# VH-VL binders against B box and SPRY domain-containing protein (Bspry), part 25

Target 1, 197 residues: B box and SPRY domain-containing protein (Bspry), of Mus musculus (Mouse) (q80yw5r259to455)
Amino acid sequence: SPLLTQLWAASVLGSLSGVEEVLIDERTVSPLLHLSEDRRTLTFIAKKSKVCSDEPERFDHWPNALAATAFQTGLHAWIVNVKHSCAYKVGVASDQLPRKGSGNDCRLGHNAFSWVFSRYDQEFCFSHNGYHEPLPLLRCPAQLGMLLDLQAGELVFYEPASGTVLHIHRASFPQVLFPVFAVADQLISIVRGPLAT
Short names: E, the ipSAE of ESMFold2; O, the ipSAE of OpenDDE; V2, 0.75 times the mean of E and O plus 0.25 times the DockQ between their complexes.

## First folded at step 23 (VH-VL; framework fv_tezepelumab)

Design s2 (from q1 with heavy chain A106V; at its last fold request DockQ between E and O 0.94; V2 from the best seeds 0.87)
Fold by OpenDDE, fold request of step 29:
Structure s2 (fold): chain C 197 residues (1-197), chain A 121 residues (1-121), chain B 108 residues (1-108)
Amino acid sequence: as target 1 above (197 residues)
Amino acid sequence: QMQLVESGGGVVQPGRSLRLSCAASGFTFSDYYMHWVRQAPGKGLEWVAWISYSGSNKYYADSVKGRFTITRDNSKNTLNLQMNSLRAEDTAVYYCARDLYDFWTVAFDIWGQGTMVTVSS
Amino acid sequence: SYVLTQPPSVSVAPGQTARITCGGNNIGSKYVYWYQQKPGQAPVLVVYDDSDRPSWIPERFSGSNSGNTATLTISRGEAGDEADYYCQVWDRSSYHVVFGGGTKLTVL
């Protein structure tokens, strides 16, 4: 229910008690990204690193990374600090998302396997399956909150500081979803649950 | 078949205006950033402008900034270039080109055949 | 503004290897893209991300980039390779695209 999702979002916004720990899977991190030791910060590097391990799970072309833990049921909430980046994508991706290749099948928001909030300079949009819905934001969010209700089939993007809902996407999501990230300018960081307030 | 087709070129006097159009087919036009690139007769390639998915981002070469305007109509699969205050040095074949990337870098994988613009008194 | 420098022309005998350079300040920190343009035709992307090649481009075409110089290498040069070749980079600071001046390749 959209209403229930909004009420839940409001509850989460108030206490952040539902925010869970999200860490990046180092095996998936693109050679265009540097992952911090605490597995929470992705930093864009303009040229692909040559020291990356050869992992089948690693994105090899696009500056993508997946969270280590998948969501399969229930309600989920996480927050990403994006104040330092003018080029990023955040959201969720199916385990069906290919890792290798330069095609749109691996490009977040340009395939059926990913649902992302995207920023590039002054453009904000929600992207899924090659459709880019422009979001007329009044200001650049410093942080982005994600609320995922797998049972209701709802993904909500909101600004934690104001509680403003930026976008709601409703769909029949696959059984397995991962928080997904991309950055092509400076860095983005997953906010720790206890420190989200 | 993926294709870009430019139109609107012609001969104009300095100070006049001209509007170029690029028709896209064979791919989801709205799923790509688009560019204009021009080439003066016997000269090299010069980037002119680019536009993002929704048009929220528009950037121009210094040589055309303030005079040219890039726009797109995703419902019609068209890219446009409004050229005002034309100068002799704007004489060139104008290409529309599809961007291979979104925010990481820029490259052009599909080009139109180009349309010739001649600015002469 | 960022500037890319190419030699105006390069000549090679058939069957020999042609090398076209693209100079730029710390160009090795950027990804370089190469385009082939034959007379009266639109440019064609032949190398992307320094050294990657579209599947429809012959393996004779290769690219490298380090320091201040990127290089397009065309092995076993053929008459059909005669064209103008342009290098291109993305300037993140200005959000501008920069092309080299172009190199005319002759195979004689």
Scores: ipSAE 0.914, ipTM 0.954, lowest interface PAE 0.5, mean pLDDT 95
Fold by ESMFold2, look of step 23:
Structure s2 (fold): chain C 197 residues (1-197), chain A 121 residues (1-121), chain B 108 residues (1-108)
Amino acid sequence: as target 1 above (197 residues)
Amino acid sequence: QMQLVESGGGVVQPGRSLRLSCAASGFTFSDYYMHWVRQAPGKGLEWVAWISYSGSNKYYADSVKGRFTITRDNSKNTLNLQMNSLRAEDTAVYYCARDLYDFWTVAFDIWGQGTMVTVSS
Amino acid sequence: SYVLTQPPSVSVAPGQTARITCGGNNIGSKYVYWYQQKPGQAPVLVVYDDSDRPSWIPERFSGSNSGNTATLTISRGEAGDEADYYCQVWDRSSYHVVFGGGTKLTVL
């Protein structure tokens, strides 16, 4: 049931033992972003940096980054602090997500390779393959939790503070998925997992 | 072929209302933010308003705020502009335009041919 | 509100290089977009992200942006380049789009 799913997600993801250690892959980070030394915080620079090395894995147009950890099986959970940003996307992407160019195939939520919860000012959406499903949130979340159940084929977005499930997407996911991020206002940060010190 | 077609322009008296429509074809309309841009005869381009995917974000130029309302119907691939309390200064060709970007900048890659609105007594 | 300033007109001899400026306070911190508009037609995007071109725009069109000035450069000017040119930025603080006043390019 929808109620049971919401209570289950809140119970599991309210526990820090379920939150996985996720770090940004520095080789993927767009020149529109600065990555912190601990690889958890992405800050929007507003204009492309000249400092970034030219990597095949680096996004060169959209303000995107991938995590280093790939998921193929099982249940995975991570949390992003979004308190300071009114413009971001967080979710998962296939390893097939192209990195180069200004086209929609690199633009999170506008292609078949990415599934994201997005915010821009007052608009919240779940976006995949050019479909942007509006999410009628009553308030801006300070943190966003993601739960990926690859066996069930479910991606859950929830708010840890309230225990509220914000969206559930069911799909047959591709074999390899990475946490994916974009930010276009201030910063977002991956919340440290319980095993990190 | 990607296309935007405006309609609903005409001659109208000051203080009256007019509703503009823009029909989109050849692309996934709901995948883009949309804008209205106007151009008075012999003058430059003036941005009027923009709307996000669902309409949760709507922003207006100061010259039209409170009088104009931008809306969209993604099921009909249609962008609309309701213009109330029209003034002579609103006389212009009105273009609809597709936004290439979604949250960090704005550029217009597709424009309609425009519809003329004339406000005169 | 943020303001962009363009010269009202620029003239260039055929085969010569035209430069159209767009002035704004710290415009170098923003991305600039350029549109060409021929009489009786809708605008067409010719430069985006300061210096990039759509694939259908000739390489004769280029752009630069630094400090308080962005520049559209049209090399080997042709009669077919006669048009009005507008610069445009996004103002993130107001969520408004801003256009320059436009520049009429004449090829004489």
Scores: ipSAE 0.809, ipTM 0.900, lowest interface PAE 0.9, mean pLDDT 90
ESMFold2 (binder alone), look of step 23: mean pLDDT 94; pTM 0.958
OpenDDE, look of step 23: ipSAE 0.895; ipTM 0.942
ESMFold2, look of step 24: ipSAE 0.765; ipTM 0.880
ESMFold2 (binder alone), look of step 24: mean pLDDT 94; pTM 0.958
OpenDDE, look of step 24: ipSAE 0.898; ipTM 0.943
ESMFold2, fold request of step 29: ipSAE 0.624, 0.785, 0.662; ipTM 0.846, 0.892, 0.852
ESMFold2 (binder alone), fold request of step 29: mean pLDDT 94, 94, 94; pTM 0.957, 0.956, 0.956
OpenDDE, fold request of step 29: ipSAE 0.907, 0.907; ipTM 0.950, 0.950

Design s3 (from q1 with heavy chain L100I; at its last look DockQ between E and O 0.85; V2 from the best seeds 0.82)
Fold by ESMFold2, look of step 23:
Structure s3 (fold): chain C 197 residues (1-197), chain A 121 residues (1-121), chain B 108 residues (1-108)
Amino acid sequence: as target 1 above (197 residues)
Amino acid sequence: QMQLVESGGGVVQPGRSLRLSCAASGFTFSDYYMHWVRQAPGKGLEWVAWISYSGSNKYYADSVKGRFTITRDNSKNTLNLQMNSLRAEDTAVYYCARDIYDFWTAAFDIWGQGTMVTVSS
Amino acid sequence: SYVLTQPPSVSVAPGQTARITCGGNNIGSKYVYWYQQKPGQAPVLVVYDDSDRPSWIPERFSGSNSGNTATLTISRGEAGDEADYYCQVWDRSSYHVVFGGGTKLTVL
């Protein structure tokens, strides 16, 4: 069934066009994170940086960041290297996700504005609106693939190496969605996909 | 009103077992990591254990490892602590506490009023 | 096996500023949390993330943290501030919570 899933994933990715390269928006990066010069790697620095400017779009409490480009229609895919982190969240967020404060409105997976695959140590969940659905993974993925189909209303999390689907969420999504990230252990990196630049 | 209410405390002999429970109300229980913290009479706070959303992560203080088991039932909004092989030094008020964080730190914004466990012969 | 050290007691006159210290090796690299506990009651969070306050806690409560010492400061001390105060950190290496031994504040 992994081979059949891999053929499905390859077929879907082969039809993908017009997807912009996914890069992190420096303006949104939490003071708990360092962003690499190529805007693909977020590193957890454990305590808020004193040198971060207080931009309106910056998360100021939770270790979050958004991608620079939003998705409004169509089919989109991106991959995150998660092999170095035991504490992360990746997925999508509405443009209405608040940036400031210690409340749940800014905390990925704890509000109606964010939909994330999360890991903390041995626990994997899909989280949205304060509901944390446990995912029974037998092994930690080294890479995590996301496929967003805005017309079908599907968000798919898969393992690129095997093509295995880890979770599918079906919903009527908001019109504007950004890839969203959080990391609280070591680092995560956006990986160039076969259809990226 | 957000509340945590502990129960199951009592007086027991050393070597016996006791099960504590903590009933949560007024908030989405499954949205939070939960902890047990204890306080011996006249002494300070001692962290005992924590549990993640589904229970895939469970961590214990060294003083209770192998004897205590933390569990939760999200359908009943309850946190539990199974305490086996009880010792006199386990005598304490046991609090349940709600963690306002996940994965990078921990802090407790809601505490129960505690339940007393006395281990004596 | 991270350890936090607090003085057992601190006394201040009414209206004066109380300072309660919490010592730990490189505690300035960690976030510190402070709890107030009155006799027969559960603890209450009064300072989080070193220096932030819950909205219901009076502005007289403040915190700082650098080097090997975190400090809870209570300005204009009143009888209602008499309590035990505990500092607390998260230890990332063990996934454990660590409390200080507690400080009894007396306002006389």
Scores: ipSAE 0.711, ipTM 0.866, lowest interface PAE 1.5, mean pLDDT 90
Fold by OpenDDE, look of step 23:
Structure s3 (fold): chain C 197 residues (1-197), chain A 121 residues (1-121), chain B 108 residues (1-108)
Amino acid sequence: as target 1 above (197 residues)
Amino acid sequence: QMQLVESGGGVVQPGRSLRLSCAASGFTFSDYYMHWVRQAPGKGLEWVAWISYSGSNKYYADSVKGRFTITRDNSKNTLNLQMNSLRAEDTAVYYCARDIYDFWTAAFDIWGQGTMVTVSS
Amino acid sequence: SYVLTQPPSVSVAPGQTARITCGGNNIGSKYVYWYQQKPGQAPVLVVYDDSDRPSWIPERFSGSNSGNTATLTISRGEAGDEADYYCQVWDRSSYHVVFGGGTKLTVL
């Protein structure tokens, strides 16, 4: 796998080239989340904010947010700092993911339009379309790296510090994917691309 | 059409064990956290335990911790509650309930009709 | 442990508005859920996320939550509303679900 080779190389070299700077699309941010000014940090606020604007793109129930950048071709890599959160989901979602509603169609990992690595306390899972695969991690990762190869149809979750692959998912992905995020405890932050290596 | 059906209730002596079962139908069972909630006769609702999708994560009320074990078999759409070292105060109707949340909060939109457990000498 | 406090009973005349309170320390920072339970039946979710209502629940049922008190409001009370009502929260610190003691609503 090209992704595995890339990950191996990154692990050996202690750095990963090509890590992208992903920013959150403020229009999509749930009222349960606060977005930092630099558009990189999502903070769970437990109660829905009353001051958020109502955009069609905004999640209105689940604590979700999408990245502003769409992936359509090629190899993509980004890193999320999750060390402060015991409850989060990170991964990718298609542009077909509904935004409004309390149903599973908008719930990350519970529909056909999202692929996410999830943490809840000591439980780690990969979730897609209502399938939840437990991941027996030995320790909680402080950072999560994502590698997405749309051509190869591979999504890899790994721990950047060690280069350890946590999970590999293979599928025929749709043409347009976005990094997707959810947090229900403290905060998560997208690592700056240039600072990731 | 979505429903939960509890079974396994009965009368047992203190110190004995009992296994409750909850059969789910009409929805994708594996896609939901599940809970047990009990209600003593003439009393209020008391949360007992919850279990995650795969069963790898479990939490219990202090009143039952160490004595009760919650499990699930997703292949059979079944939730179970193994109750050991039963006490008189465990006497209650036991409900299984579906959680519409996972890590954000907890709420129950589907309940079974309950199964009665009586612990008496 | 987190505790929710409800009045043991509330009475209302038909057509009048019933209000059932649920007290908890800084409960306004949590989402509150309400359940209706009629004799011999399982509980039914009537309000979720403080004030949202399932589509099959009448608009007469509403919820609010602020400070240390959540309130279930039942407008135009009917005989059929006579039941026990329970508030419920999720305690993040313990990962436990917490129910109030319940309130018996009588429509006289």
Scores: ipSAE 0.895, ipTM 0.940, lowest interface PAE 0.5, mean pLDDT 94
ESMFold2 (binder alone), look of step 23: mean pLDDT 93; pTM 0.955

Design s4 (from q1 with heavy chain Y53S D102S F103S W104S; at its last look DockQ between E and O 0.11; V2 from the best seeds 0.00; counts 0 for: pae E 10.8 > 2, placed apart)
Fold by OpenDDE, look of step 23:
Structure s4 (fold): chain C 197 residues (1-197), chain A 121 residues (1-121), chain B 108 residues (1-108)
Amino acid sequence: as target 1 above (197 residues)
Amino acid sequence: QMQLVESGGGVVQPGRSLRLSCAASGFTFSDYYMHWVRQAPGKGLEWVAWISSSGSNKYYADSVKGRFTITRDNSKNTLNLQMNSLRAEDTAVYYCARDLYSSSTAAFDIWGQGTMVTVSS
Amino acid sequence: SYVLTQPPSVSVAPGQTARITCGGNNIGSKYVYWYQQKPGQAPVLVVYDDSDRPSWIPERFSGSNSGNTATLTISRGEAGDEADYYCQVWDRSSYHVVFGGGTKLTVL
């Protein structure tokens, strides 16, 4: 029941006051992205930066970045402000996600190692392993909330302002997951604190 | 192996309508943005329109906006261009092209051979 | 609207290097794409993302982009390189694709 799902999300949100802050791992940031000093804002760069170091953890083609914190157990929640971007992906990725290359193996949602909510202009979808499920949203969300329950094997995307659940994905997730981000227009920013009201 | 084949071109009078079609094969059509590009005889390339992967988003050149409609049928691997209120200046070879990218930029790695549209009295 | 400017024609002797320019306001901040078109044929992508080259395109073809000018360089020009060349960008402000006017390359 959609109603039950929303109630579940609301109950989970109320219990997540102690969730740690999510920050971006600078070492993973694509040369197509600029990371803010506070490690929360990813800005798309129209041209690849030439000043990026060549760490093995760094994405070198797609405009991807991983959070510094890995999730291994429990319930996790984070919120991303996406109001300024018409092209982005947000969700989770396993530590098996390849970093180097232009293939679909590194493209979020096009491999078995990533689960993402995707916006491209007026198109919204959930993407995993090359399967793209369209999400018929009535309006563009300004913020996206993610709820990850590793024990239950559930990833929930919701709109924080309304509490509306946008999508629920159920799967047997790997033991180690990272919040993952991609932006190909303007910027996205991780919201400070556990939840925005 | 990967190819695009345009059809539907012909000779029409001004004010009439024409529908072009592009058949895609050899790749997952539904994964790609698609474009129409035209070229008047002896002239350069002119972008006409693009359509997103699902078809939910479309953009047009100012010269055709309000007259042309780009559509796609992913179940049939086809791209279409409905051209209404045709003008003499619409005379051109019309190419369909696959976009290498999505909304981050645009580039065309696969082209059809084009179909000729002639608008004349 | 964003505009790209190309010279209408460029001539080069066989074995020499041809350079075709594409001018645009702050074009260096955009990715530039180049297409080759021979008579009666569809365009072919020869350079993408300023300087990347498809594997089936000869190494003689290269691209650069900085400031207000992008350049397609064709080293060791051959008769087979005679064609029209078009530069192209994507304008994010309008979401339009923009082509240059094209340059006819002649190998004399």
Scores: ipSAE 0.020, ipTM 0.646, lowest interface PAE 3.9, mean pLDDT 91
Fold by ESMFold2, look of step 23:
Parts: C-alpha cells; sequence; structure tokens
Structure s4 (fold): chain C 197 residues (1-197), chain A 121 residues (1-121), chain B 108 residues (1-108)
C-alpha cells in the first residue's frame, strides 16, 4: 500500500542520528568534472582535462565520480544539493564498476554495478541494470537524500525538506557500496554531515 | 557536406549593437558545442565564447564578458552572437566553429568563412 | 589568463623538416591543437589531442607535447605548407580557449 509504505519510510528516516560524512575520491573523478578543494562539489566543465599520469580508478568517458566512503553494513544517509543542475545521477555503485570506456558497463544505471536516481531536464528516473523506471515527481527537488539500509537491502531516495519518499529500491546489494555521482550540467554538492570537520 | 555560414557583419559606430548568426548544415547541430572565434586584421585568432549543445552552459572571454551574449536555436540549426556596446577593438572577422567532440574538447574541426565586423566612427 | 607563446616566423628549405613550437606553463598537462591558416581562408585543424591527425591530413604533419613545450613538426616541407600556424589549448581552470600568437611558416 502506498500510504503504509510512506509511513514506514518516514519511521525509518526518523530513527537516523545524522547524515554520513561523504567526500569524493579525487582519483576517480572524470576529466569532464572539476572537484572542489573540500571534495564535496562536482562541476561539469564540458571539456576534458589532460592528466599527466593515467589513474586506474578514474572514469575516462562518462562524467562520473565515486566517493571515498565505503558502506559495508548498517544504515547510511547522505544528502546532495542538486538545485543548480538539470542533468545528474546520484546513488550507489559496487567497487566493481568499470572505469574505462564508452560502453554501458561504465554508464551509471545501465549495468549491474550501479543504482541511480537520474535527472535529465524535467525527466526523473530510477535506473539499474538497464531498467529505467520513470518517477513522476510533482516538482524538481533542490536536495536529494539517500538512505541505504544494507541489512534490509533497501535504497531510499527522499526529499529532505518535506520528508517525502521519492523512490525505494529493494535488492540484495553487494558487500561493498560507494556513493556515486554523475554531472552533465552545472554542479552538484554533497551536504556536509555532522561527522565532518 | 558539413557547413557553417556566418552572416550579420557590417560597419557600425562605437557603442552600438550588432547581431551575428551562423547557419549550420550537414550534421546534427544539437549534438555539438559551438564557439565564436575572431581575428582582427593582421592579427591572430582570439576565442570569444562557447555554448554547450543544449545551450545551458556559456563562457566568454574577459574582453567581451557582459557585452556579448552567445545563444543557439537548435530547431533552426543556428548559432547567434549578440554584440552590445561595441568598441573599436572589437573590429575583426568573426568565425563560428564546431567542437570536434560533442561534449569534451575545444578542437575546432569545422569553421565558417567568417563575417567582418568594423567598429568605426 | 593562460598564455601560449609561438615564434613569429619559421623558415625551412624545401624538403627539410619544420618545427613550430608552442610554449606554455606546464602545457604538457593540457591537450594541444594545431591549425593551419592560409591568406583569406578559415583555419584548418591539422593536429588534435597533442599528436593525433585527422585522416585527411598528410602523415608528414605530426605533433608532440611535454613539459612546457608543444611542437608541430612538418616533415619534407613543401611550398604548399606556407601558412600561419596556431596552437590552441582549453584551460580547465577558466573554461576558456586560448590561442597562441601564430607562426608564419616560409618555405624558401
Amino acid sequence: as target 1 above (197 residues)
Amino acid sequence: QMQLVESGGGVVQPGRSLRLSCAASGFTFSDYYMHWVRQAPGKGLEWVAWISSSGSNKYYADSVKGRFTITRDNSKNTLNLQMNSLRAEDTAVYYCARDLYSSSTAAFDIWGQGTMVTVSS
Amino acid sequence: SYVLTQPPSVSVAPGQTARITCGGNNIGSKYVYWYQQKPGQAPVLVVYDDSDRPSWIPERFSGSNSGNTATLTISRGEAGDEADYYCQVWDRSSYHVVFGGGTKLTVL
């Protein structure tokens, strides 16, 4: 039932102590992105940058980045400010997500290694393994909250301002997941959590 | 045949405005980033502005920022440059150019023939 | 702003190799693009991504980039190679495109 699902999700969110400290791993950042000094803001720069040495962990085609923070057990929550971008993906990925190439194996949501909430212009989707589920949102969120419950096998996308659950995905997740990001318009920023300096 | 054709150049007094256009044909215009590049008589190439494929991102050289506006109309396959508050140093041939990669570089593989703008009393 | 420096002119005897340099602070960390421009004509891309060549450009055009210098090399120089040559980078810190001042190649 839709009402019961929303009340259950609100109860789970209400038991959180705070948001997780999430910082982006500079080694993974696509050359199409600029990473801020505090490692929280990804800006789409539209032109690839030349790197003096090749990093094995760096995405080289899709404008992706991973967080340095790994989640292995328990409940985790983080928030991304998305108000300035009309083209982004946010969610989680396995450490086995390939980094190199233009194929679907590196394209977030088009493979078995990534689970993402996607925006392109006015269209919103949840995507995993090539399945793209349209999400009929009433308005564009300014912030997106993610809640990952690895024990229950649930990934929740919600709007922090209203507490509204936007989507719930239930799966048997891999043992290790990282927050994952893609930006193709302007910027997105990870909101600082209470566990960060 | 992939082609870019500039138009709208002419002689104009300082402080006035002029609008340049660039008509694209022979390729999917909406997939490509586009640039304006100018060349003063007897001088080198100077980048002016670029615009992303959707038009959502725009960047300008410092010499024109706040005076020039780059736009595109993907339904008409046109790139435009609105030039306000023109100065003598804006006198140049203005080229439109296509970015070789659809989203990731500033390698100009297709250029128009240019249109001349002269700012003089 | 980021600056690219080219010699104003380079001369080469027919059949000899011409080298046109493009200097910039840590230019080796950037991709370099080269254009040929003949009088009254639009520029033509001859080298991209430092060392790659469009398929329609002769193999005697080549490029390299390391440290503070990128170089366009034209082997077996011909009278038809006389033109102005520009190097160009995209500066990721400003999102601006930067051209060198240009080099006039003369084949004597």
Scores: ipSAE 0.006, ipTM 0.508, lowest interface PAE 10.8, mean pLDDT 86
ESMFold2 (binder alone), look of step 23: mean pLDDT 93; pTM 0.953

## First folded at step 24 (VH-VL; framework fv_tezepelumab)

Design u1 (from s2 with heavy chain V106I; at its last look DockQ between E and O 0.92; V2 from the best seeds 0.83)
Fold by OpenDDE, look of step 24:
Structure u1 (fold): chain C 197 residues (1-197), chain A 121 residues (1-121), chain B 108 residues (1-108)
Amino acid sequence: as target 1 above (197 residues)
Amino acid sequence: QMQLVESGGGVVQPGRSLRLSCAASGFTFSDYYMHWVRQAPGKGLEWVAWISYSGSNKYYADSVKGRFTITRDNSKNTLNLQMNSLRAEDTAVYYCARDLYDFWTIAFDIWGQGTMVTVSS
Amino acid sequence: SYVLTQPPSVSVAPGQTARITCGGNNIGSKYVYWYQQKPGQAPVLVVYDDSDRPSWIPERFSGSNSGNTATLTISRGEAGDEADYYCQVWDRSSYHVVFGGGTKLTVL
């Protein structure tokens, strides 16, 4: 039931307290991305930067980045401002996600280690392990909220302004998950939970 | 082994229609953007169209826009090109090609052997 | 529309280095891809992301891209390298793919 889904999302949001701040791990940021000083905004750059350091944690091919904060238990929520981008992926990834290489192993949504909501122009989909489920959205969301319930094994994508649930994914998630991001058009920004509305 | 095989080419008169098909095997077809590229006899490569995973995004070269339609059936691992109002200048070998990327760029890592389309009166 | 310009032909003696250029307005801001096509065959990707090479392509093939010119370099040219070569980019503004006119490489 859509109503039950909405109520669930509302209840989860209401139960959240003391949610940690989500910041980007600068060591993971692809050379195709620029990270803002406040570690919240990822900007796509069409050519790989030559000034990036070569950390083992850094994505070297795809325009990916991971959050510095790992989730291991409980309920988590974060919001991403995506109004400026027509090409992005947002969701979660396990610590098993490879960082180096041009293969699908590092390509978000094309491997078993990532679960992402994706936009590319007019196409919206949920992607995991090479399966791309179309999401027939009526309009482009300006912001995307993620709710992760590790106990229940649920990842929810919703529109914060309306509270509309866009997609729910149920799975047995691994022990350690990170918020994950990709952008290939303009920029996306993490919004503080309490300041999101 | 990863493979693309085009079919449906032939000889048609101007103004007629033709439907090309591309059968994919050896890889997860639904996990890739797909393209059509053509080559007129003795000429260079010309991009025709590309389609996203679900088909929600479709883009066409100006030379074929309004006349050609790209579609895909992921359940059958097939890419199609419906060609209407064919013209003599549409005469070419038509290749289907797999996109190496999504999002940030486009390139072709797998090509079919092509199917010949001849438009003549 | 974005345009890529290649010389129609390039000739090289066996064992010498061939260089095929691809000109485009600020092409250095895009990634360039190169394809080899032999007569009666489909194109084969030989260079991607300006200078990267598939593992099955000989190291004699290399690429560079800066300013308004991308270059495919084929060192120690062999008779088997005789083919047509095409550069290709993606135009982000139109979502279109653009090919150069192609260059016929002759190994004398």
Scores: ipSAE 0.895, ipTM 0.941, lowest interface PAE 0.6, mean pLDDT 94
Fold by ESMFold2, look of step 24:
Structure u1 (fold): chain C 197 residues (1-197), chain A 121 residues (1-121), chain B 108 residues (1-108)
Amino acid sequence: as target 1 above (197 residues)
Amino acid sequence: QMQLVESGGGVVQPGRSLRLSCAASGFTFSDYYMHWVRQAPGKGLEWVAWISYSGSNKYYADSVKGRFTITRDNSKNTLNLQMNSLRAEDTAVYYCARDLYDFWTIAFDIWGQGTMVTVSS
Amino acid sequence: SYVLTQPPSVSVAPGQTARITCGGNNIGSKYVYWYQQKPGQAPVLVVYDDSDRPSWIPERFSGSNSGNTATLTISRGEAGDEADYYCQVWDRSSYHVVFGGGTKLTVL
């Protein structure tokens, strides 16, 4: 069954023309993060920075950010370069994810609004609603691929270099989902899609 | 409502072993990283160890590394500290503490009342 | 390796302001946490993230952190404030937690 799952994922991924253009929504970026000019790299800056305006969409406590593009139907894929960070969360969140406060409702993986692959040093988990499922990785991935099939209700995490499926989560997802990110060590970068000029 | 209760302290001779337990209640135990912090009689606080959700991350102070093992059982809401090769310098009150953060910093918002460990001949 | 230094004691007259310092190399780049410990009791968190206060802690407690010094300030000192106070940081490079040596606050 694990081999059949890996063959299925490799076949589906090989049929895609490329990964989607995913860019960070600067209005959501936590003051603990710096966003690069090209909107692809989040860098952890350890202490909150000042911001000129307090956007309603901005996370103000946890080091989170959302992508600008929402997904409502279909099959979507994106890749994040994680080789420089030993502390991050990557996945999807509902627009209902609260932005303000230190509570669990804003803390990725600790609420019903967010579904994330997380790393903290040597611990890898899939986290949703306060349940932290350990993932037995053979090695630390340098890149992390996400495949979201909203028709099938599946969220897949895979390693692009090997094609290995790291985790599959099946759920009845909310009407709209955004790629979501958190960084607590160095940086992560969204990989530019093959069709990006 | 939220509570941590340590147990398993006692008097032991140097070179012996002792196992401490910490029972958690009033919160979702598996949702938090956990720590042991100790305090020798009349002395300050000394961090001992911490453990992540599943136990894939375990970190120890240099003074106890190789002798102490931190573990947790999320099904029983318990944190444990196995203390081997005990020394007189390990004599302290041992507290378990809940990590307020799991990611970018560490702070302790809930402490137990502690259990006393005495290592003497 | 990372070290926090606190004065061993501070005395203040009732109704006056006490200041307890916590020294560390570039401590202003870290978040500082403060704990109060009364005799025979477990520590309690009184200031977090340098200057924030848990809702159950009186407004008389405040904190600051810049350069090489963090400071816990207790306004209108009361006999009930007599306790040991510890500062704490997290050392990101070692994943170790570091406490200061503690400061005994005496009110008169």
Scores: ipSAE 0.700, ipTM 0.856, lowest interface PAE 1.7, mean pLDDT 89
ESMFold2 (binder alone), look of step 24: mean pLDDT 93; pTM 0.951

